VH-VL binders against q9umr5. Designs and how they scored, part 99

Target 1, 268 residues: q9umr5
Amino acid sequence: SYKPVIVVHGLFDSSYSFRHLLEYINETHPGTVVTVLDLFDGRESLRPLWEQVQGFREAVVPIMAKAPQGVHLICYSQGGLVCRALLSVMDDHNVDSFISLSSPQMGQYGDTDYLKWLFPTSMRSNLYRICYSPWGQEFSICNYWHDPHHDDLYLNASSFLALINGERDHPNATVWRKNFLRVGHLVLIGGPDDGVITPWQSSFFGFYDANETVLEMEEQLVYLRDSFGLKTLLARGAIVRCPMAGISHTAWHSNRTLYETCIEPWLS

## First folded at step 22 (VH-VL)

Design qp10
Fold by ESMFold2, last read:
Structure qp10 (fold): chain C 268 residues (1-268), chain A 123 residues (1-123), chain B 112 residues (1-112)
Amino acid sequence: as target 1 above (268 residues)
Amino acid sequence: QVQLVQSGAEVKKPGSSVKVSCKASGYTFSTYYINWVRQAPGQGLEYLGIIIPEYSTANYNEKFKGRVTITADKSTSTAYMELSSLRSEDTAVYYCARGSRWFDSTPYYMDVWGQGTMVTVSS
Amino acid sequence: DVVMTQSPLSLPVTLGQPASISCRSSQSLVRYTGNTYLYWFQQRPGQSPRRLIYQVSNRDSGVPDRFSGSGSGTDFTLKISRVEAEDVGVYYCMQGTYWPPTFGQGTKLEIK
């Protein structure tokens, strides 16, 4: 029998978006209990990420309790940040595979249609003025906005990403690291044709330096300091990378080849 | 000294399959994209698909979905393209071409090309 | 798929004279990052394609400076300031901005 699978959606998204992924799981692993969490749909996905984490936590507790052998998480886009926070705040999670589908794990620094809709007079170079304010931090996009040219503001103002990355001191840092490290595997999925995640290498914990050169995970301070456990996970052999060209942001959960190559092997 | 050397010409019957090899040298094979492109006699270039050898993550032009399979063998630094259910219109020169490193943003860079492999599909 | 349209398809040129090849895409090739992934390839008779120009206007190493690329958005041009005998062949534009990459039909350059 297969472990239950919990799916967490992304920005401006809903549980319906995952119908193809559900079909693939049912066809390849019949009998798998799959729950697509139907919380914070559509515009509610703009709520502060800590509110979303709390709501998703309440939803996953009974699912995990019914599966003492463990569960898997498949978390898409913004949902991958929600899931990483869940792994940190839950002392008692039993997640085996955390599958991160094109998630901005090191943050976002890109002009997108969603950003232009929310802040029509802004561009990536000046959005820090909004996002690194108390008002801006009430929007989920700003909770993981990461301007490489205003790192001091990011470190002081981020209410979410800087904390779950262990980039800013806080009293729970050691406990969150311990909890995160109980995951069996971290599966990172993304690619250069995504078109939304900027840089797309954020899905692999890569990010811009001050010159907008993309540095890999192993060159990031959070990795070098092992602030939330990335170095430990890599040394344990628990980080799996599965990059694929030719997939746009909205297609990661509806591509059969991507599923068979990058997702299915981790749904034990 | 970066080089892609392909297997020799092949003559095939309709309905059969062909597997073309592309052996890389002079660079770290596993971390760079390999693209596949074909050219029918007297015609232009047509894109087939791509792979990252390190992760065996291949993707295909929808025109060929179900007929093309792209693989790689890291131990021999060799990529393969297999085309099944061959038709006479599949007669073409097949090329492999290197892209960027997978972590860079230019998979279709195609800075180095193989010499080409002629595949003739004839009754 | 993004359609790439080249003109002319056949280009007879007097030795030493300039040549110009046009390439038009069915949609803008500018990525959200500001990059434009347009490439030019040369295929000499009996040879594999060779990249000449990457990302609109950057010449590859070893490509003579008589070759230049320009353009933006949907309209791109390859120019040869003075054609030499070795320039005979077929020239292709290709877009790599959107999956799948697509090629123009090719422009056959011949010496009159």
Scores: ipSAE 0.870, ipTM 0.928, lowest interface PAE 0.7, mean pLDDT 93
Fold by OpenDDE, fold request of step 23:
Structure qp10 (fold): chain C 268 residues (1-268), chain A 123 residues (1-123), chain B 112 residues (1-112)
Amino acid sequence: as target 1 above (268 residues)
Amino acid sequence: QVQLVQSGAEVKKPGSSVKVSCKASGYTFSTYYINWVRQAPGQGLEYLGIIIPEYSTANYNEKFKGRVTITADKSTSTAYMELSSLRSEDTAVYYCARGSRWFDSTPYYMDVWGQGTMVTVSS
Amino acid sequence: DVVMTQSPLSLPVTLGQPASISCRSSQSLVRYTGNTYLYWFQQRPGQSPRRLIYQVSNRDSGVPDRFSGSGSGTDFTLKISRVEAEDVGVYYCMQGTYWPPTFGQGTKLEIK
């Protein structure tokens, strides 16, 4: 039998968005138990990511317990960060494949429609004033806002991304790294035509330097320092990159070609 | 010098399949996109699809309803475009064209083109 | 799909005179990152397309400086300051901002 699949949605999303994914999985892997977690839907997805992590943890623990062989985790957009954090805080998770589906794994620094909705009067360059405040950190988007021009503020004020990245020292860094390294495979999916993730390379742990030049994963300090295990995962062949052109942000979970190419191989 | 060299002309019957090859040289094949474009006689250019050889991630213009399959062989630095269920309307010159590196934001860069492969579909 | 409309479709030009080709997109070609992916290609008779311009106004290596690209948003122009005999062919604009990439109808440049 196939390992259970757990799906975590993204910002302003719901389980309904994954109806196509469910269909694909059912067709290609009949009998697979797929659970799309119906938590923090819609505007509730704006709640602090640590709160979301806790909620999702409570939901996945029973599923994992019933699947001693392991589970697969498909996490879309913001959900990818939630899942990474989840795997970091769980010392007993049994995730075989962690599929990060167009997630801003290295953060977000872009003026998107989602951002404009929440911060209609804020420019991308000025969001640091809001996001790196205690008030701002109460919103999920700010939890992974990564302003390359205000690195000090990011490192000191980011209550989520900087911590799970191990960019800021904290007492759980070693343990979280150990926990995260329990994952069988980290499958990174994303592409240049996403239209939301900024930069899109963030889905592959690429990100801006101070000049807004996008650097690759291997050039990132978190990789070089192996602060949460990326270098280790890569070394043991546990990181899979699956970039694809022509996929918009809202289509990553509903494109058959993408599914067959980037997702399906990891559900067996 | 960066070059894309395509396979020779093909004559096919309706309903059959054709597979065109595109051999790359002069650069790191695996890390750059390969685009496929066709041009019917006397007509304009039509986009078919794209692939990243390193990851074998291909995507297709939906207009072709899954008849197109794009693959790549890194060991030979060769990309392939297969078109099935051929119709007379598929008669065209098929081109491969290099995109940017996959990590860049210009997959459709198309700075270098193959010489083209004429595919004729006739009964 | 994004529709690219070129004008004119036929462009007879006297040698040594300037030429201008317009390309209009059905929607703005400015990506969310602020970049505009508009390309110009030249296809001489019996040859494969050759890229002349990338990202609106950048000339490829080997392209004569008599070729220039300009525009923004939905309106773009390719200009040839002084047409030469070797410029005969069909010119295409292409957008690479949206999937799938789409081409204009082509503009056939001929010498009068």
Scores: ipSAE 0.948, ipTM 0.968, lowest interface PAE 0.4, mean pLDDT 96
Fold by ESMFold2, fold request of step 23:
Structure qp10 (fold): chain C 268 residues (1-268), chain A 123 residues (1-123), chain B 112 residues (1-112)
Amino acid sequence: as target 1 above (268 residues)
Amino acid sequence: QVQLVQSGAEVKKPGSSVKVSCKASGYTFSTYYINWVRQAPGQGLEYLGIIIPEYSTANYNEKFKGRVTITADKSTSTAYMELSSLRSEDTAVYYCARGSRWFDSTPYYMDVWGQGTMVTVSS
Amino acid sequence: DVVMTQSPLSLPVTLGQPASISCRSSQSLVRYTGNTYLYWFQQRPGQSPRRLIYQVSNRDSGVPDRFSGSGSGTDFTLKISRVEAEDVGVYYCMQGTYWPPTFGQGTKLEIK
């Protein structure tokens, strides 16, 4: 039998978006229990990420309890940040594979259609004025907005990303790192044709320096300081990178080649 | 100096397969994209697919999906393109072409090309 | 797929005179980051393609400065200010903004 799979959707998503992924899993792993969580759908995905983490935690607890051998997480876009927070705050999670589908793991800094829709008069260069305010931090996109030109504001104002990345000291840092390190595998998926995640290398824990040069995961302070366990996890051989060209942001969960190459091998 | 050297010309029967090699030198093979493009005699260029050798993550033009397989061998710095169920219209020169580093966002850059491999499909 | 349309398909030119090749895309090639991934390739007789211009207007190393690229959105041009005998060949535009990359039909440049 295969471990149950829990799917966590992204911004403006719903459970229907994953119908093709469910079909692929059924074909290759028949009998697998797959749950696509129907929380914070559509507009509700703009709620503060800590609120979403709390709600998703309540939903995954009974699923994990019924699966003592473990579960897998497949987490798309914004959902990958929700899932990483779950891995940190849950003392009792039993996640084997955490599969991150094009998630902004190091944050977002880009003028995209999503940002234009949400903040039509703003641009990436000025959005820090909104996002790094108490009002702005009540919106999910601002919880992982990461302006490389205003790093001091990010480090002090972020209510979510700076904490789960261990970029700001907090009393829970040691226990969150311990919890995160209980994951079996971290599978990082993304690519240059994504079109939304900016930089797209954020899906691999890459991000801009002050000159907007994208630095690799191994060049990031959070990696070098091992602030939440990323260096330890890589040294253990538990980080899998699966970059693929030719896939747009909305196609990661509906592309069979991507599924077969990057997801299928990690479903027990 | 960066170079891509391809295997020699091949004559194949319809229904068979061909595997063209592309050996790289002068750079770090594993971290750069390799694209595959073909050109039928007297015709234009046609894109087949791409691979990141380090991760063996290949993707294909939908026109050729199911018939084309792109692989890489990091130990020999060699990429391969295999086309199955050959037809006479697959007669073409097949090229490999280097893209950027996978991390650098320009997979279709195609700054360096191999010399080409003529594949002739005849009964 | 993005359709790339070149004009003209055949371009006879007198030595020393200018040449101009048009390339039009079926949709804007401006990526969400502001970059435009439009490329020009030259294929001399009997040779593999060679990249001349990347990202609309940037000349590759070793490409003579008589070659220039320009354009925006959907409309792009390759110009040769003074055609030389070595410029004979087929010229292709290619877009790399959208998967899969697609080529124009090619423009055969010949000396009259």
Scores: ipSAE 0.851, ipTM 0.914, lowest interface PAE 0.7, mean pLDDT 92

Design qp10
Fold by OpenDDE, last read:
Formats: sequence, C-alpha cells, structure tokens
Structure qp10 (fold): chain C 268 residues (1-268), chain A 123 residues (1-123), chain B 112 residues (1-112)
Amino acid sequence: as target 1 above (268 residues)
Amino acid sequence: QVQLVQSGAEVKKPGSSVKVSCKASGYTFSTYYINWVRQAPGQGLEYLGIIIPEYSTANYNEKFKGRVTITADKSTSTAYMELSSLRSEDTAVYYCARGSRWFDSTPYYMDVWGQGTMVTVSS
Amino acid sequence: DVVMTQSPLSLPVTLGQPASISCRSSQSLVRYTGNTYLYWFQQRPGQSPRRLIYQVSNRDSGVPDRFSGSGSGTDFTLKISRVEAEDVGVYYCMQGTYWPPTFGQGTKLEIK
C-alpha cells in the first residue's frame, strides 16, 4: 500500500484548491489516503506561523502514528515553511518525502498581491518597518519576510524564518537540525514563472544578497554552516530539485505535467 | 563556440510520429534550458515547449494537447522533440533554441538557435 | 495567450533610410519582478531566427548599433537607423513574460 499523503495549503487556500492534486494521486496511486488539512484557511492563514505549526502538528501526529511505514508531506507555498518548521520541532516524525511545492523557503522579498492586500500603502523597500515590528510578526507573511537590505533587523526581529534557518542562535537549533534531518527526501519544486514567490529561487533556498543578486543554495550561509541540515541532506542525496518553467503560482498543485514530473515519483 | 545542431529533414505520413534531435556543444548542456519552436512554410513562429536537461523537467504549450514530448540526454548533450499523431498542419521547420541557465529568470532567452529541421507531413 | 501584434507586416525601405517596427502586446509585459521580457528576432531568408534584442533594449553581441529597441508596458519598437542590404528578412517580436512565449506575426523588411 502507498504511504499516506498529508497536504498543507498555502496562503488563503482551502481544501478545494487541491481537488486536482487529489484526483491525480487517486488516479496514479489508487488507495492512497490523502488528507488535506483544513486548518488556518482563508484569512486565518495570516496568523503567526508558529501558531500554525502547532495546529498542524496536532493534526499530523495521529496520522503519523497510524502510519508506521511513514508519510509523505506535500506543502504548498506558505505551507512549505510550516512543514519545514513542523519537521524541525518534531523529534519523532516519520516523513519519507517532504515535497515543498513552490514555497518561499528562504523567505519573501517582493511586491505581490498578497503584500498589497495586507500592506496597501507599503512598498517592498519599506515593509521592514512593519514586518520587523512586534505587531508585524503577528502576521504569517512577515514571519518569512526576508529583507536583504536590512539583515540586522531580519536576524533580530524575524520570529520564524531566522529561527528555523538557524540564522539566529537559539537553544533549540541543534535539536531542530537533528529532527529535520530525519526526513527521507526533500523535494524542492518551483520555477521562474511563478509570479508570486520572490525571488522564485527561494523555493530552492536561493535568495538575494545585499545587491539583490540571487545566490544559489550552496552559496547561502545556512547551507555553508549547515545550520539546519541542508548541507548534510545534499551530501546524502536527500535533496531533489524539480524546477519547471511555465507554471504559475496557483497552478503548481493542479498542473498534470508538473505532478507527473515532480510530485508523483515521490509518492511511492 | 555555442552551437545547436539538429537532425536532418524528415518526411512522415499522417498519424505517425517524428523525433527531432538537437545536439548542443560549447557550453554546459545540462544547466541551460532548451526551447522548441516551429515555423510552418511562409508562416510565423510558434512555441512548442521547453526542458531543463539536468532535471528532465519539460513543459509544453497546451495547444498541442499532449502530442509533444521533449526529452534530453545529458550524456550526449542532446535534446529531443517528439511530435505524435502528425497532421499536414504539422509541416514546418522545427527549431531548438537555448534558454538561460535554469536558475536564471529567462528560460525563453533563445540566444542561440539550431539550424532547423524540416518536417514534412504528407499522405 | 498573450497576443503580439506587429505593424507594419510589410516594410519596404530604401537603402540608407531608417526603419521602424512596432510591436504591441495584449497585456503589459512587465513581470511581477519589474522586468520586461520582450525580444526581437531577425530571420534572414533561408536562415534560422537570430536574436537581436533582449529585454526591450539590450543588443546582443555582434548586432550592429543601427539596431535599437525601446518601449514599455505594451508598446515596443525596433528601429534601424540606416537600413542595409543585409537587413532584408523577417523580424519578430516575442514576449517571454507569460507562458507560453508568443511571437508577433513578423514584419517583412524589403529593399525598394
């Protein structure tokens, strides 16, 4: 039998968004128990990511317990960060494949419709004033806002991304790394035509330097320091990259070609 | 020198399939996009699809409704475009064209083109 | 799909005279990152397309400076300051901002 699949949605998503994915999984892997977690839907997805992590943790624990052979995680957009954090805080997870589906794994720094909605009067260059404040960090988007021009503020004020990345020292860094390294495979999916993730390379742990040049994963300090295990995962062949052009952000979970190419191989 | 060299002309019957090859040289083949474009006689250019050889991730213009398959062989630095269920309307010169590196934001860069492969579909 | 509309479709030009080709897109070609992926290609008779301009106004290496690209949003222009005999061919604009990439109809440049 196929391992259970747990799906974690992104910002403003609902279970309905994954109807095609469910169809594809059912068609190609019949009998697979797929659970789309209906937590923090809609505007509730703006709640602090740590709160979301706890909620999702409560939901996945019983699923994992019933699946001694392991489970697969498909985590979309913001959900990818939630899942990474989830795997970091859980010392007993049994995740075989962690599929990060167009997630801003290294953060977000761009003007998007999501940001315009939340901060209509703020430009990308000024969002640090809001996001790196205590009240700003009460919003999920700010939890992974990564301003390359204000690294000091990011490192000190980011209550989520900087911590799960191990970019800021904290007492759980070693343990979180150990926990995350329990994952069988980390499947990174994304592409240049996403239209939301900025830069899109963030889905592959790439990100801007101080000059807004996008650097690869291997050039990132978190990789070089192996602060949360990326270097170790890569070394043991546990990181899979699956970039694809021509996929918009809202189509990553519904495109058949993408599914067959990047998702399906890891559901066995 | 960066070059894309395509396979020779093909004559096919309707309903059959054709597979065109595009051999790359002068650069790291696996890390750059390969685009496919066709041009019917006396007509404009039409986009077919794209692939990243390193990851074998291909995507297609939906207009072709699954008739196109793009693959790549890193060992030979060769990309392939297969078109099935051929029709007379598929008669065209087919081009491969290099995109940017996959990690860049310009997959459709198309700075280098193959010489083209004429595919004729006739009964 | 994004529709690219070129004008004129036929462009007879006297040697040494300037030429201008317009390309309009059905929607703005400015990406969410702020970049505009508009390309110009030249196709001489019996040859493969050759890229002349990338991202609206950047000339490829080896492209004469008599070629220039300009524009923004939905309106773009390719200009040839002094047309030469070797410039005969069909010119295409292409957008690479949206999937799938789409081409203009082409403008056939001929010498009068």
Scores: ipSAE 0.947, ipTM 0.968, lowest interface PAE 0.4, mean pLDDT 96
Fold by OpenDDE, look of step 22:
Structure qp10 (fold): chain C 268 residues (1-268), chain A 123 residues (1-123), chain B 112 residues (1-112)
Amino acid sequence: as target 1 above (268 residues)
Amino acid sequence: QVQLVQSGAEVKKPGSSVKVSCKASGYTFSTYYINWVRQAPGQGLEYLGIIIPEYSTANYNEKFKGRVTITADKSTSTAYMELSSLRSEDTAVYYCARGSRWFDSTPYYMDVWGQGTMVTVSS
Amino acid sequence: DVVMTQSPLSLPVTLGQPASISCRSSQSLVRYTGNTYLYWFQQRPGQSPRRLIYQVSNRDSGVPDRFSGSGSGTDFTLKISRVEAEDVGVYYCMQGTYWPPTFGQGTKLEIK
């Protein structure tokens, strides 16, 4: 039988957004038990990411317990960060494939419509003033805001991304790394036509330097220092990159070609 | 120097399939996009699809309703475009064109083109 | 799909005279990153297309400086300051901002 699949949604999403994905899985892997977690839907997805991690943890623990052979995670957009954190804090997870579906794994620094809607008076270049405040860190988007021009503020004020990345020292860094390394495969999916994730390379742990030049995963300090296990995962062949052009952000979970190419192979 | 060399002209019957090859040289084949474009006689250009050879991730213009399959062989630095269920309207010159590196955000860069492959569909 | 509309479709020009081709898109070609992916291609008789301009106004290496691209949003222009005999062919604009990429109808440049 196929391993159960757990789906974690993104910002402002609900389970309904994954109806096509469910259909695809049922068609290609009949009998698969797929659970789309209906937690922190809609505007509730703006709550602090650590709160979300705790909620999702409570939901996945019983599912994992009933699946001794392991489970697969499909985590979309913001959900990809939630899942990475989840795998970092769980010392007993049994995740085989962690599929990060167009997630800002290295953070967000884009002036997109969803940011403008939430922060209408702030531009990308000024959002650090809000996001790196105690008030700002109460919003999920600010938990993974990564301003390349204000690295000190990011490192000191980011209460989520900087910690799960091991960029700021904390007492759980070693344990979190150990836990995350329990994953069988890390499947990174994203592409240049996303239109939301900025830069889109963030889905592959690429990100801006101080000159806003996008560097690859292997050039990032978190990789070089192996702060949460990326270098180790890559070395043992556990990281899979699946970039695709022509996919918009809201279509990653609904595109059949994308599913067959980047998702389906890791559900077996 | 960077170049794309395509396979020779094809004559096909309606309902059959054609597979056109595009061999790349002068650059790291696997890390750059390959685009496919066609041009019917006396007509304009029409986009077919794209692939990243390194990851074998292809995407297609929906207009072709799943008739197009794009693949790549990294060992031979060759991309392929297969079109099935051929119709007379598929008669065209088919081109491959290089995009940017997959990490550079310009998949449709198309700075280098193949010489084209004429495909004739005739009963 | 984004519709690209070129004008004129036929462009007879006297040698040494300037030429101008317009390209309009059905929607703005400015991406969320601020970049505009508008390209110009030249196709001489019996040849493959050749890129002349990328991202609105950047000229490819080997392209004569008599070619220039300009525009923003939905309106773009390719100009040839002094048409030469070798400029005969069909010119296409293409947008690469939205999937799938789409081309204009083409403008056929001929010598009078």
Scores: ipSAE 0.940, ipTM 0.961, lowest interface PAE 0.4, mean pLDDT 96
Fold by OpenDDE, last read:
Structure qp10 (fold): chain C 268 residues (1-268), chain A 123 residues (1-123), chain B 112 residues (1-112)
Amino acid sequence: as target 1 above (268 residues)
Amino acid sequence: QVQLVQSGAEVKKPGSSVKVSCKASGYTFSTYYINWVRQAPGQGLEYLGIIIPEYSTANYNEKFKGRVTITADKSTSTAYMELSSLRSEDTAVYYCARGSRWFDSTPYYMDVWGQGTMVTVSS
Amino acid sequence: DVVMTQSPLSLPVTLGQPASISCRSSQSLVRYTGNTYLYWFQQRPGQSPRRLIYQVSNRDSGVPDRFSGSGSGTDFTLKISRVEAEDVGVYYCMQGTYWPPTFGQGTKLEIK
């Protein structure tokens, strides 16, 4: 039998957006129990990510308990960050494959329709003023806003990304790293035609330096310091990269080619 | 010197398949995109698809409805384009073209092209 | 798909005279990152396409400075300041901003 699959949606999504994914899984892996977590849908996805993590944790715990052989996580967009945090805070998770589907794993720094909706009058270069404020951090988007030009503000004000990355010291850093390292495989999916994740390389833990040059995962301090286990995961062959061109952000979960190439191999 | 060398001309019957090869040299093959483009006689250029050899992640122009399969062999630095269910209108010169590195934002860079492979589909 | 429209389709030019080719896209080619992925290719008779310009205005190495690209949004232009005999061929614009990449119809440059 196939391991259960848990799906975590992204910003402003609902379970309905994953109907194609469910179809694909059912066709290729009949009998797979797929659970799309219907929590924090729509505008509720703007709630603080730690709140979301707690909610999702409550939902996944019973699923994991019923699947001692392990489960797979498919986490889309913002959901990828939620899942990474879940794996960090859960000392008893049994996740075999963590599939990060076009997630801003190293944060977001770009003007998108998502951001324009929330901050219609704010430019990318000015969002730090909002996002790194106490009230800004009450919004999920700001929880992973990563301004490369205001690193100090990011490190001090980011209440989510900086913490799960181990970029800011905190008492749980060691434990979170240990927990995250329980994952069997980290499957990173993304691509240059995403249109939302900025930079798109964030899906592969790449990100801007101070000159807005995109650096690879191996050049990131979090990797070099192995602050949450990326270096360790890579060393043991647990990180899988699956980049694909020609996929828009809203199509990652509904593209058959992408599914067969990047998702399906990890559902066994 | 960066070069893409393609396989020789093909003559095929309708309904059959053709597989064109593109051998790369002069650069790290696995980390760069390979694009495929075709050109019917006397016509313009049409995009077929793309692949990242390192990860064997290919994507296709939907116009071809799954008839195109793009693969790569890193060990030989060779990309392949297979077109099935051939039709007369598939008669064209097929080109491979290098994109950027996969980690860059220009997959359709196409700074270097193969010499082209003529595929003729006739009864 | 994004439609690329070139004009003219036929361009007879006297040697030494300037030439200009227009390329229009059905939608803005400015990506969400602010970059514009418009390319120009030259295809001489019997040869493979050769990229001349990338991202609107950047010349490839080895491309003579008599070639220049300009434009923004939906309107782009390739200019040849002084046409030479070796410039005979078909020129294509291509957008790489949206999937799939699409080409213009081509402009056939000939010497009068």
Scores: ipSAE 0.948, ipTM 0.968, lowest interface PAE 0.4, mean pLDDT 96

